VH-VL binders against Protein DJ-1 homolog C (DJ1C). Designs and how they scored, part 19

Target 1, 167 residues: Protein DJ-1 homolog C (DJ1C), of Arabidopsis thaliana (Mouse-ear cress) (q8vy09r84to250)
Amino acid sequence: KKVLVPIGYGTEEIEAVVLVDVLRRAGADVTVASVEQKLEVEGSSGTRLLADVLISKCADQVYDLVALPGGMPGAVRLRDCEILEKIMKRQAEDKRLYGAISMAPAITLLPWGLLTRKRTTGHPAFFGKLPTFWAVKTNIQISGELTTSRGPGTSFQFALSLAEQLF
Below, E stands for the ipSAE of ESMFold2; O stands for the ipSAE of OpenDDE; V2 stands for 0.75 times the mean of E and O plus 0.25 times the DockQ between their complexes.

## First folded at step 8 (VH-VL; framework fv_inotuzumab)

Design Q5 (from Q1 with heavy chain Y101W; at its last look DockQ between E and O 0.74; V2 from the best seeds 0.00; counts 0 for: pae E 6.8 > 2)
Fold by OpenDDE, look of step 8:
Structure Q5 (fold): chain C 167 residues (1-167), chain A 118 residues (1-118), chain B 112 residues (1-112)
Amino acid sequence: as target 1 above (167 residues)
Amino acid sequence: EVQLVQSGAEVKKPGASVKVSCKASGYTFTDYYIHWVRQAPGQGLEWIGGINPDSGYTVYRRKFQGRVTMTADTSTSTVYMELSSLRSEDTAVYYCARSDWYDAFDIWGQGTLVTVSS
Amino acid sequence: DVQVTQSPSSLSASVGDRVTITCRSSQSLVYDEGNTYLSWYLHKPGKAPQLLIYEVSNRFSGVPDRFSGSGSGTDFTLTISSLQPEDFATYYCMQYTQFPYTFGQGTKVEIK
């Protein structure tokens, strides 16, 4: 199973690393891709992360799962990446799995129209930014191909849920 | 044992407001949406709006926007529908109904008659 | 708004008869995920409405197998294979693919 985890400046480090590590341990082929000009990016708490490739190398790849970490301004950097937007829209269109945690649902997926009529959770501080009838306050929420979660404290549960769905 | 129990019949004058309650029991209150549907005498069913009790987010039919307010009290597992500026055309039986992820209305309240008369 | 036209408005039938009710929507009820959100309800005077069918053809729990739903796109049908005494009531279809949710006008099934 092929998985994409994109990162950028200000990505939440716990969310990103837990996703990558848990999914790799489950047997997935996980690619960490930077939406920035460099492979190395500084996370939201000052920890530096090293991506495997630039996001441009992922443009024509097909993934079984794309999981978006949160963090600021990481979620915004992901949102503003046109290549990632195209990847995610194709992902949803083909009904392949995708996930978002923390503020990523509200900041990244919502502007792309990928939360429409889907029960969605997210970070408590950004929950009000989910102006949808379908917003819920669960730690994990599965809605079709979409899985969402709340934050760093729910990262393991989030990653394990995605692994369970992949295999 | 899953049920919705609504408040009693109301008689109001034109221009007044009415607040109908819908108490849920037998299930986790925040796991389901609550919708309101009414039926005027000799008419069919009409959807008014819905509320997500978990988030408090509401969606109203445009016809009722500005006059209808739906709220949820998680401590009492009760949803309220308030309709203001009542007119004779608002005379109807009002139902609350539960919907899950599939959005079909699987459980209904017993209905509340609201009569608007001068 | 999505308009839902139900037909007929009323019909007379006898116990054991096959009854067919139709609903037509002004636009396709297929959501972009492929699901179609059309439901059917039974309503008797003085009682709360009851769910019969959801998503076109799924029978709700406890609903007798004489009730069935079919259709696609904009045309939908509720069928009662053999009408029973307790089936005399008014039936409604409802689209819930998009807000606002809208009901058909209703079909009153009366005893002949």
Scores: ipSAE 0.074, ipTM 0.693, lowest interface PAE 3.1, mean pLDDT 94
Fold by ESMFold2, look of step 8:
Structure Q5 (fold): chain C 167 residues (1-167), chain A 118 residues (1-118), chain B 112 residues (1-112)
Amino acid sequence: as target 1 above (167 residues)
Amino acid sequence: EVQLVQSGAEVKKPGASVKVSCKASGYTFTDYYIHWVRQAPGQGLEWIGGINPDSGYTVYRRKFQGRVTMTADTSTSTVYMELSSLRSEDTAVYYCARSDWYDAFDIWGQGTLVTVSS
Amino acid sequence: DVQVTQSPSSLSASVGDRVTITCRSSQSLVYDEGNTYLSWYLHKPGKAPQLLIYEVSNRFSGVPDRFSGSGSGTDFTLTISSLQPEDFATYYCMQYTQFPYTFGQGTKVEIK
């Protein structure tokens, strides 16, 4: 099973690392891709993360799951990546699994138009910026092919849910 | 059984406000959305807006923006719709309706007649 | 806003007749691949509306199989294969692809 986990400057480290680790332990082929111009990015709390590839190498790949960590400005970096936007819209259009945790639902997915009719949760601090009728306050929310979760404290639940759906 | 029970008929003067209640029972209140639909005499159905009882998020049809307010009370499983600055054109039967997992309106309240006359 | 127009506004029919009602939207009601958000309701005087069909062609639980829906894109139909006495009512289509949700103006089915 192929999984894409994009990261960028200001990505939330707990969310990213837990997601990658759990999915790899479940047997998934996880690619960590930088949306920046280099493989090394600094996370939201100062941790340096090293991606496997740049996102440009992922543009024409098909993934069974694309999962977005949060973080500020990490979610903004992901939002502003045109290649990632195309990957995610294709993922949703083809009804393949995608997920977003913490700030990514409101900051990244919402501007891409991917939350309409999706029951969606997200980081409490950004919940008021989740202007969708379908917003909910659950720790994890599955809505068709989309899975969302609230933040670092729910990272394991999020990753385990995605692993279960994937396998 | 799953049902929505609305408050009774109201008679109001132009310029007043009305608050209609919609009490849900038989299901998990915060798992479903509530919409309001009205029918004026001799007219068809008109969607007013809706509320997500879990988040409190609301969406209103533009013509009602600024004079409609929808709220939810999870302790009583009740949604309220308040319409202010009433006009004679607001005379109608007002329905609440539940949006199910199919997102269509599967359960409807019995309707509340609101009459606006001087 | 998505406009939805029904035709006809009214019709007369007898018990046992086949009835069709059309609903046209001002734009496609397909939001994502394969999901089309149009529903049909039955409304009798003094009663609450009742859901008949969701997502174009799916009968709601307990709805008799004489009711069927079809269509795609912008053109949709509700068919009653053999009209029964309880089917004399006003029928509405509703698009629920985007807010504001909008109803057709209604089709009154009367006894001939």
Scores: ipSAE 0.024, ipTM 0.637, lowest interface PAE 6.8, mean pLDDT 89
ESMFold2 (binder alone), look of step 8: mean pLDDT 92; pTM 0.942

Design Q6 (from Q1 with heavy chain S99T; at its last look DockQ between E and O 0.61; V2 from the best seeds 0.00; counts 0 for: pae E 6.7 > 2)
Fold by OpenDDE, look of step 8:
Structure Q6 (fold): chain C 167 residues (1-167), chain A 118 residues (1-118), chain B 112 residues (1-112)
Amino acid sequence: as target 1 above (167 residues)
Amino acid sequence: EVQLVQSGAEVKKPGASVKVSCKASGYTFTDYYIHWVRQAPGQGLEWIGGINPDSGYTVYRRKFQGRVTMTADTSTSTVYMELSSLRSEDTAVYYCARTDYYDAFDIWGQGTLVTVSS
Amino acid sequence: DVQVTQSPSSLSASVGDRVTITCRSSQSLVYDEGNTYLSWYLHKPGKAPQLLIYEVSNRFSGVPDRFSGSGSGTDFTLTISSLQPEDFATYYCMQYTQFPYTFGQGTKVEIK
């Protein structure tokens, strides 16, 4: 199973690392891709992360799962990456699994139109930006191909849920 | 057993308000939306609105905006629909209904007759 | 608002008959993701309505296989392959692709 985890400046380090580690332990082929011009990026808490490839190398790849970590301005950097947007729209269109945690649902997926008619959870501070009728305050929420979660404290549950769905 | 149990029949005068309850059991209350649908005598089904019991957010049909209020009490697993400024045209059987991810109404209450007459 | 026109308003049939009910919407019920949100309900007097079909053609749990749904875009059909005594009731379609949710006028299936 092929998994993409994109990262950028200000990515939440716990969310990203837990996703990558848990999914790899589950047997997935996980690619960490930088949306920046460099492979090394500084996370939201000052920890540096090293991506496997630049996002441009992922443009034509097909993934079984794409999981978006949160963090600021990481979620915004992901949103503003046109290559990633195209990847994610194809992912959703083909009904392949995708996930987002923390503020990533509200900041990254929502502008792309990828939360439409889907029960969605997220970080409490950004909860009000979600489509209110479809917003739920669960730690993990599965809605079809979309899985969302709330933050660093729910990262393990999030990653395990994705692994369970993937295999 | 999953079920929705509604409050009993009501008789009201024009201008009054009515509050109908819908108690859920047999499932996690906040995992499903609750909608309200009514049927006037000799007419079809009409959607009134819906509520997310987890967030409390509501969506109403424009026709009822300003007169209808839906609330949820998680402690009692009960949803309420209050309709004010009642008119004779509001005479109907009111149903609450549960929706899952598919948004179709899979479980219904038994219905509550509300009669508005002078 | 999306208008849903159901036909016929009523019909008479016998046990064993094939029954067809049609629903037409004023605009396409296909959502951006490609799903179509049209459902069918059975309603008997004094009882709660019952879900039969969701998303055009999916039978709800416990619904007999004599009930089937079909259609696309704006035209939809409920078919009862062989009418049974317990099937005499009023049937409604409902679009839930967008708010407000709207029902067809209903079709009363009566004994011939």
Scores: ipSAE 0.051, ipTM 0.672, lowest interface PAE 3.1, mean pLDDT 93
Fold by ESMFold2, look of step 8:
Order: sequence, then C-alpha cells, then structure tokens
Structure Q6 (fold): chain C 167 residues (1-167), chain A 118 residues (1-118), chain B 112 residues (1-112)
Amino acid sequence: as target 1 above (167 residues)
Amino acid sequence: EVQLVQSGAEVKKPGASVKVSCKASGYTFTDYYIHWVRQAPGQGLEWIGGINPDSGYTVYRRKFQGRVTMTADTSTSTVYMELSSLRSEDTAVYYCARTDYYDAFDIWGQGTLVTVSS
Amino acid sequence: DVQVTQSPSSLSASVGDRVTITCRSSQSLVYDEGNTYLSWYLHKPGKAPQLLIYEVSNRFSGVPDRFSGSGSGTDFTLTISSLQPEDFATYYCMQYTQFPYTFGQGTKVEIK
C-alpha cells in the first residue's frame, strides 16, 4: 500500500511523525514529501524534519492514501502547493483514500473544494470555517474516502483509523 | 442495535402545531445527521429537511420554511420536528431517517401518522 | 430544484421476471468531486422505507444480489434480475446532490 505524507515549513511535528510511524509499522510504503524547495523542513515547534523527496517527484505517482498533517503555517504551505493540490484532487476524483488532521481540513482541503458534502472534524480553533451543516466534533470522522481528526492529541487514533482502512 | 423510534400518532385541528420525536439508540447520536421525510395519502415521499445534531444547524425545504422547526437534545439522543399552522394537506406519515457516510438514508424510524381534520 | 422523474409509475410482473425502473433528473447529478448522488429505496405500506442502492450502483449492506443500479449523468436504472415475492413494493429514487433532496414519484411493482 503506498502512502504520501507531505510536509512543509511549520508542519505540526507530532501529527506528521505519528502518521508516518504508525503507517510504516502497519506495513505501508510511506513517502514523506517536502512541499518546499529543499528536503529539510522546520516544523511548527522548531524540529527539523528531513523529507524523503520533493513533492515534484510525486506528481505522477498513484497513492492508496494521501494524509495531511496540520500546523501553522504548515497547513498554509500545503494549501499553496499546486502540485499537492493536483495530487489531492486526483485522489478524490479517483475515489482513493485521503485524510487531514487538525488545521488541514479547514485551511488546506476547504479551499480546494474537497469538503463539499463531507462530514468533517478538525482543530477546534478553526472549526467555524468548516461548512455549517456538515461539521462535527468527533475525534475521528470518516466520510466516504475522507478521514479527518482534531489535532495532536488524536494523532494516534487518526493514524490507526487510516491503517485499518488501508488493510 | 441501531434504531430510530418515533412518537405515536397524532390528530390535530387545522391551525394547530404538532411535534414529533425521533429517539436514536445504538450509535453515537452526534456523529450522524437526521432528516425528515413525509408521505401524504396517495402520494410519494417528500423530503422536509434535516438537522446536524452536533451543531444544531438545520436545512429546510422552502415550502416548509417558516412552519417547521427541527431541534436536537443530545442528553436524550432525540430529535424533534415541529410543524405549525397545520393544514389538511399536512396529513401524512412522517419519518425520521439517519444518513450514513454517503448521505444516503440508511436507518429509518417507523413513521408517525399525523392527521389534520376538523 | 432538481426534479427526478420515474418510469413507469406502475407495472405488473410475475415472480422470476426481470424488472427495470428508470429515473431521470432535470440536471446532471455528477458533483464537482466526481461523485453521483442518486439512491434507491423500497417501501411497503405500513413499513419504513429501506435503502437498496446508494451513489448510483453501490448495493447497501444486506441487500440481495438481484438488485443492481446503473446510469450516469441524468439517466439511471434500478434492475431486479429475478423478481421474488417479497419484492412487490413501491420503489423510489432520490437525488441528494443538492438541497432540497427530491424523490421520484415512485414505481409500484405489483403481482400479475
């Protein structure tokens, strides 16, 4: 099973690392991709993360899952990456799994139009940006191919849910 | 098991209001949306509106806007649909229904007959 | 509002017959995410409706294999490959692409 976890400047370290670690331990082939111009990325709390590849190398790959960590400005960096936007839209159009935690649902997925009619949870501070009827306050929310979660404190539940859906 | 249980049949006069309850059990109440659908005698199914029980936000079909109110009580896992200014045309069986991951109506209540006559 | 129209409004059939019901929408039900939101329900008098098919062609859990859905855009069908005695009922399609959700007028399947 192939998984993409993109990261950028200001990515939330707990969310990113837990995703990668849990999914790799479950047997997934996880690629960590930088949306910046270099592989080394400073997370939101100052941790330096080293990606496997730049996102440009992922543009034509097919993933069984693409999972987005949050963080500020990490979620904004992901939002503004055109290559990642294309990857995610193709993921949704092909009805393949995708996920977003914390700030990523509201900050990254919503502008891409990927939350339309989706039951969505997310970071409490950004909950008000989610579509009114569809927003929920669950720790983990599955809505078709999309899985969302609330923040660093739910990172393990989020990653385990994605692993279960993959296998 | 997952169930929606509705309140019993009602007989009302024109101009009155009716409040139908829909009690959920067997699942996490706030994770799923509840919609209301009715069937008047000799007619098909008609969607009335829906509620997100976590947030309390509602959406109503335009013809019912101003006459219908949907509410949720999370402490009892119950949604309510109140229809006011009743007319004889409102005589129908009223159903509540839950949505699944895909917004289809996977679980339905047993229906509540509301009769409006003088 | 999106209108959906079923055909026929009623039909008579025998056990074992292949039954096809059509549903046509006034506009495309394909959403900008590629999903098509059309479902099919079975309804017997005195009972609650029950879900058969969601998103055009996906059989709901526990629904017998004889039920299938197909179609795209504006034209959709429900097929019962071999009608059984318990299948005599009224069938409804519903579009749930946008509010208000709208049902077809129903197709009553009766014993011949």
Scores: ipSAE 0.020, ipTM 0.632, lowest interface PAE 6.7, mean pLDDT 90
ESMFold2 (binder alone), look of step 8: mean pLDDT 92; pTM 0.944

## First folded at step 9 (VH-VL; framework fv_inotuzumab)

Design S1 (from Q4 with heavy chain E103Y; at its last look DockQ between E and O 0.17; V2 from the best seeds 0.00; counts 0 for: pae E 7.2 > 2, placed apart)
Fold by OpenDDE, look of step 9:
Structure S1 (fold): chain C 167 residues (1-167), chain A 118 residues (1-118), chain B 112 residues (1-112)
Amino acid sequence: as target 1 above (167 residues)
Amino acid sequence: EVQLVQSGAEVKKPGASVKVSCKASGYTFTDYYIHWVRQAPGQGLEWIGGINPDSGYTVYRRKFQGRVTMTADTSTSTVYMELSSLRSEDTAVYYCARDDYYYGMDVWGQGTLVTVSS
Amino acid sequence: DVQVTQSPSSLSASVGDRVTITCRSSQSLVYDEGNTYLSWYLHKPGKAPQLLIYEVSNRFSGVPDRFSGSGSGTDFTLTISSLQPEDFATYYCMQYTQFPYTFGQGTKVEIK
């Protein structure tokens, strides 16, 4: 199973690393891709993360799962990546699994139209602004191909849920 | 009993604003979106927009963006729709309706006639 | 936006007649977990619209058995098996798969 975890400047490190680690432990082929010009990116808390590839190398790849970490400005950086947007839209169109945690649902997926009429959770600080048809205050929310979660504290549960769905 | 009760008919001049209220009862107010739909004379039903009373998030039809404002008062379980810069074309019966995740609009207000004339 | 085309615009029928109304969407209304969010409403002058059918084929609470909905993807049908006097009204389909919600143009069922 092929998984994409995109990262950018200000990506929440716990969310990203937990996703990658748990899914790899589950047996997935996880690719960490940078939406920046460099493979190394500084996370939201100052920890540097090293991506495997630039997002441009992922443009034509097909993934069984794409999981978006949160963090600021990481979620915005992901949103502004046109290549990632195209990947995610194809992902959803083909009804392949995708996930977002923390503010990623509201900041990244929402502008792309990928939360439309889906039960969605997210970071408590952004919940009030989560413009989805059916926002819920659960730690994990599955709605079809979409899985969402709330933040760093729910990262393990989020990753495990995705692994369970993937395999 | 679940019901939505709207405010009374309004008569306005062009350029004015109108604010219609929709009071909900019989259910948890914050659990459902409230939408506004209107019907102009001789026309069909037209969706205007909706509000999440819990978060205050609103979604408006593009043609109304900039002129419509929806708000919710959780203390009174009331949703408001304000339409500004009124035109004669805005003359219509305005309905509020509860949005259930599965059903769509399952409960409707009785409607509010808004007449815009010089 | 999802366009919803309803036909016919009007029809004349008698009590006891079988009535069929069609609704076509510009794109598939299949969405979350395979659900299809298409509803049918009955609207009489001076009254609030009433929900008849939701998710294509489910009768809403209190709706008589003579009303049925069918269809999939982009093509949907409302059927009244035996028209009753109280059924003379305007009917609307509505997609609520995504914003903006969009209604069909309506079908006025009149007395022949």
Scores: ipSAE 0.016, ipTM 0.618, lowest interface PAE 7.0, mean pLDDT 93
Fold by ESMFold2, look of step 9:
Structure S1 (fold): chain C 167 residues (1-167), chain A 118 residues (1-118), chain B 112 residues (1-112)
Amino acid sequence: as target 1 above (167 residues)
Amino acid sequence: EVQLVQSGAEVKKPGASVKVSCKASGYTFTDYYIHWVRQAPGQGLEWIGGINPDSGYTVYRRKFQGRVTMTADTSTSTVYMELSSLRSEDTAVYYCARDDYYYGMDVWGQGTLVTVSS
Amino acid sequence: DVQVTQSPSSLSASVGDRVTITCRSSQSLVYDEGNTYLSWYLHKPGKAPQLLIYEVSNRFSGVPDRFSGSGSGTDFTLTISSLQPEDFATYYCMQYTQFPYTFGQGTKVEIK
């Protein structure tokens, strides 16, 4: 099973690392891709993370899952990456799994138009930016091919849910 | 078996209100949204609004804003629609329907006739 | 708000005829890539509406294969390939991309 976990400047380290660690332990082939111009990025709490590849190398690959960590400005960096936007829209169009945790549902997925008629949860501070009718307060929310979750405290549940859906 | 069962027919006078119930069974109540749709005699189907039973948030069609209230009781798996300031034009069959995010409104209640007459 | 308009408002046909009903929206119903939220319902007097087609072209469970949907953007079609006696009803399209959800005016199919 192939998985993409993109990261950028200000990515939430706990959310990113837990995703990668849990999915690799479950047997997934996880690629960590930087949306920046280099492989090393600084997370939201100052941790330096080293990606496997740049996102440009992922543009033509097919993933069984693309999972987005949150963080500020990490979620904004992901939002503004045109290559990642194309990957995610293709993921959704092909009905393949994708996920977003914490700030990524409201900050990254919503502007891309990927929350239409999707039950979604997200970081409490950004809950009000989600489409009000569709927003839910669950720790993990699966809505078709999309899985969302709330933040660092739900990162393991989020990753385990994605692993279960993959296998 | 997934099922929506509505309360019985109502006869009301102009200016009154009506509260129609819709009891859900056979699925996890908070996983799906409930919408209300009506059909007046000789008319087409008209969406009134919907409710997210998990959050309690509602969306109403503008023409009903201020006259309609939808609520959910998760302990009884029941949604209510209350329509106030009734007019003769509100005479209709009122349906509740479950909104499955893949299919749209896949399961419907049997309908509740509301008649508004003096 | 998104308006949807059906044509014709009524039609008469014989058993075995191919019937086509059109639905036109006031704006594109493509909100994200590959997803168009347009459905078709069958409604008979005294019964609840029945879902026939979801996301433009997908038959709902238990719907006979004589029913098919097609279209894109703003123009959509429901086709009944061989009309049966039980198909006399009023048919509605509905957009469910954004609130308010809106139905077409309905097309009454009368069997000759």
Scores: ipSAE 0.029, ipTM 0.637, lowest interface PAE 7.2, mean pLDDT 90
ESMFold2 (binder alone), look of step 9: mean pLDDT 93; pTM 0.948

Design S2 (from Q4 with heavy chain D100S; at its last look DockQ between E and O 0.11; V2 from the best seeds 0.00; counts 0 for: pae E 7.6 > 2, placed apart)
Fold by ESMFold2, look of step 9:
Structure S2 (fold): chain C 167 residues (1-167), chain A 118 residues (1-118), chain B 112 residues (1-112)
Amino acid sequence: as target 1 above (167 residues)
Amino acid sequence: EVQLVQSGAEVKKPGASVKVSCKASGYTFTDYYIHWVRQAPGQGLEWIGGINPDSGYTVYRRKFQGRVTMTADTSTSTVYMELSSLRSEDTAVYYCARDSYYEGMDVWGQGTLVTVSS
Amino acid sequence: DVQVTQSPSSLSASVGDRVTITCRSSQSLVYDEGNTYLSWYLHKPGKAPQLLIYEVSNRFSGVPDRFSGSGSGTDFTLTISSLQPEDFATYYCMQYTQFPYTFGQGTKVEIK
């Protein structure tokens, strides 16, 4: 099973690392991709993270899951990455799994138009930006191929849910 | 067995209000949205609005805003629709329906006839 | 608001006939990742509406394969390949892409 976890400047470290660790321990082939110009990025709390590749190397690859960590400005960096946007839209069009935690649902997925008619949860501070009728306050929300979650405190639940869906 | 069971028929005078209940069973109540649709005599189906029973958020068709209130009681798995300032034009069969997201309205209540007459 | 216009308003047909009903929206119903949210319902007097077709062309569970849906963008059709006695009813299309959800005016299919 192939998984893409993109990261950028200001990515939330707990959300990213827990995703990668849990999915690798479940047996997934996880690629950590930087959306920045170099492999080393500083997370939202100052932790230096080293990606496996730059996102440009992922443009033509097919993944069984693409999972987005949150963080600010991490979610904005992911939002503004055109290559990642194309990857995610293709993921959704092909009905393959994708996920977003914390700030990523509201900041990254919403502008890409990927929350239409999707029950969505997200970071409490950004709940008001989600489409109000569809927004829910669950820790984990599965809506078709999309899985969303609230933040660092739900990172394990999020990763375990994705692992279960993959295998 | 997924079911929506509505309260019984009602006869009301103009200016009154009516509150119709819709009790859900056989599924996780907060996982699905509930919509209300009516059909007046000789007319087609008309969507009134919907409620997210997890959050309590509602959306109403513009013509009903200010007259309709939808609520959900998760302890009884029941949605209510209250329509106020009733007019003879509100005479209709009122249905609740479950929103399955991709399939639209997959499960419907049996309907509740509301008659508004002097 | 998205308006949905259905035609014809009524038709007469015999058992075994092929029946087509059209539904046109005032704007494209292709909203996200290529999904199109249009459904078809069957409604008989004294009974609740029944879901037949969702997302343009997918039959709901238990719906006979004589029912099919097609279309894209703004133009959609429901086809009954061989009309059966239980199929005499009023049929509605509904867009559920955005609020308010809107139904077509209905097509009454009557026995000739």
Scores: ipSAE 0.023, ipTM 0.625, lowest interface PAE 7.6, mean pLDDT 90
Fold by OpenDDE, look of step 9:
Structure S2 (fold): chain C 167 residues (1-167), chain A 118 residues (1-118), chain B 112 residues (1-112)
Amino acid sequence: as target 1 above (167 residues)
Amino acid sequence: EVQLVQSGAEVKKPGASVKVSCKASGYTFTDYYIHWVRQAPGQGLEWIGGINPDSGYTVYRRKFQGRVTMTADTSTSTVYMELSSLRSEDTAVYYCARDSYYEGMDVWGQGTLVTVSS
Amino acid sequence: DVQVTQSPSSLSASVGDRVTITCRSSQSLVYDEGNTYLSWYLHKPGKAPQLLIYEVSNRFSGVPDRFSGSGSGTDFTLTISSLQPEDFATYYCMQYTQFPYTFGQGTKVEIK
């Protein structure tokens, strides 16, 4: 199974690393891709992460799962990446799995229309950006192909849930 | 009774801006998205965008990005749609509509005619 | 974007006739735990569109029994079992599974 985990400046390091590590341990082929001009990116807490590839190299790839970490401005950087937007829209269109944690649902997926009519959880501070009748305050929420979670503390549950769905 | 009441007809020149209002009543204003849909003469219905009145977050059709601005005033339960750089092609009846989770656009405003002519 | 193709663009019918309108989407509209988000609207000149059917086959409140919706996946149908004088209008299907919402081109039902 092929998994994409995009990262950018300000990506939440715990969320990203837990996703990558857990999914790899589960047997997935995980690609960490930078939406920036460099492979190395500084996370939200100052930890540097090294991507495998630039996101441009992923433009035409098909993934079984794309999981979006949160963090600021990481989530915004992901949102503003046109290549990633296209990847994610195709992902959803083909009803392949995708996930977002923390503020990524509200900041990244929502602008792309990829939360529409899906029960969605996320970071408490960004919860108000989600449609009231779609938002839920659960640690993990699965709605069709979409899985969402709340933050660093729920990263393991998030990653494990994705792994269970993937295999 | 749930209803949406829109502002009156507008006549604008090309290049100008128009701002249409949609006042909601009969339900919790912040619980539902409000969408804007238009119909040009001889054309079908076209979705423009939507706003979450709770947060003010907006989603626009790419075609209108950069020209459309939607806002919400919770104190008056009113949503606004502003369209700038108007063109003749923007001549249409504009509707606001409430979005329910399951039903889609279940309640509509009466429509606002916007005419763009030199 | 999800493309929605509606047919026919227009039809002529008489009161009492059975009318069928079809809508096809470019991708499956099944989302969120199996729900399918396809709606049908009736639109008369000078009036606001009115919701008829939601989630493929559910009649909206106040909608007469003569209106029914069916379909699955990508193919959907609106049926008027016995056309009434007030039913002459333009009908639209709309997918609301994801943004942007997209409408069919419309079907104008005219009096024969």
Scores: ipSAE 0.025, ipTM 0.672, lowest interface PAE 4.9, mean pLDDT 93
ESMFold2 (binder alone), look of step 9: mean pLDDT 92; pTM 0.943

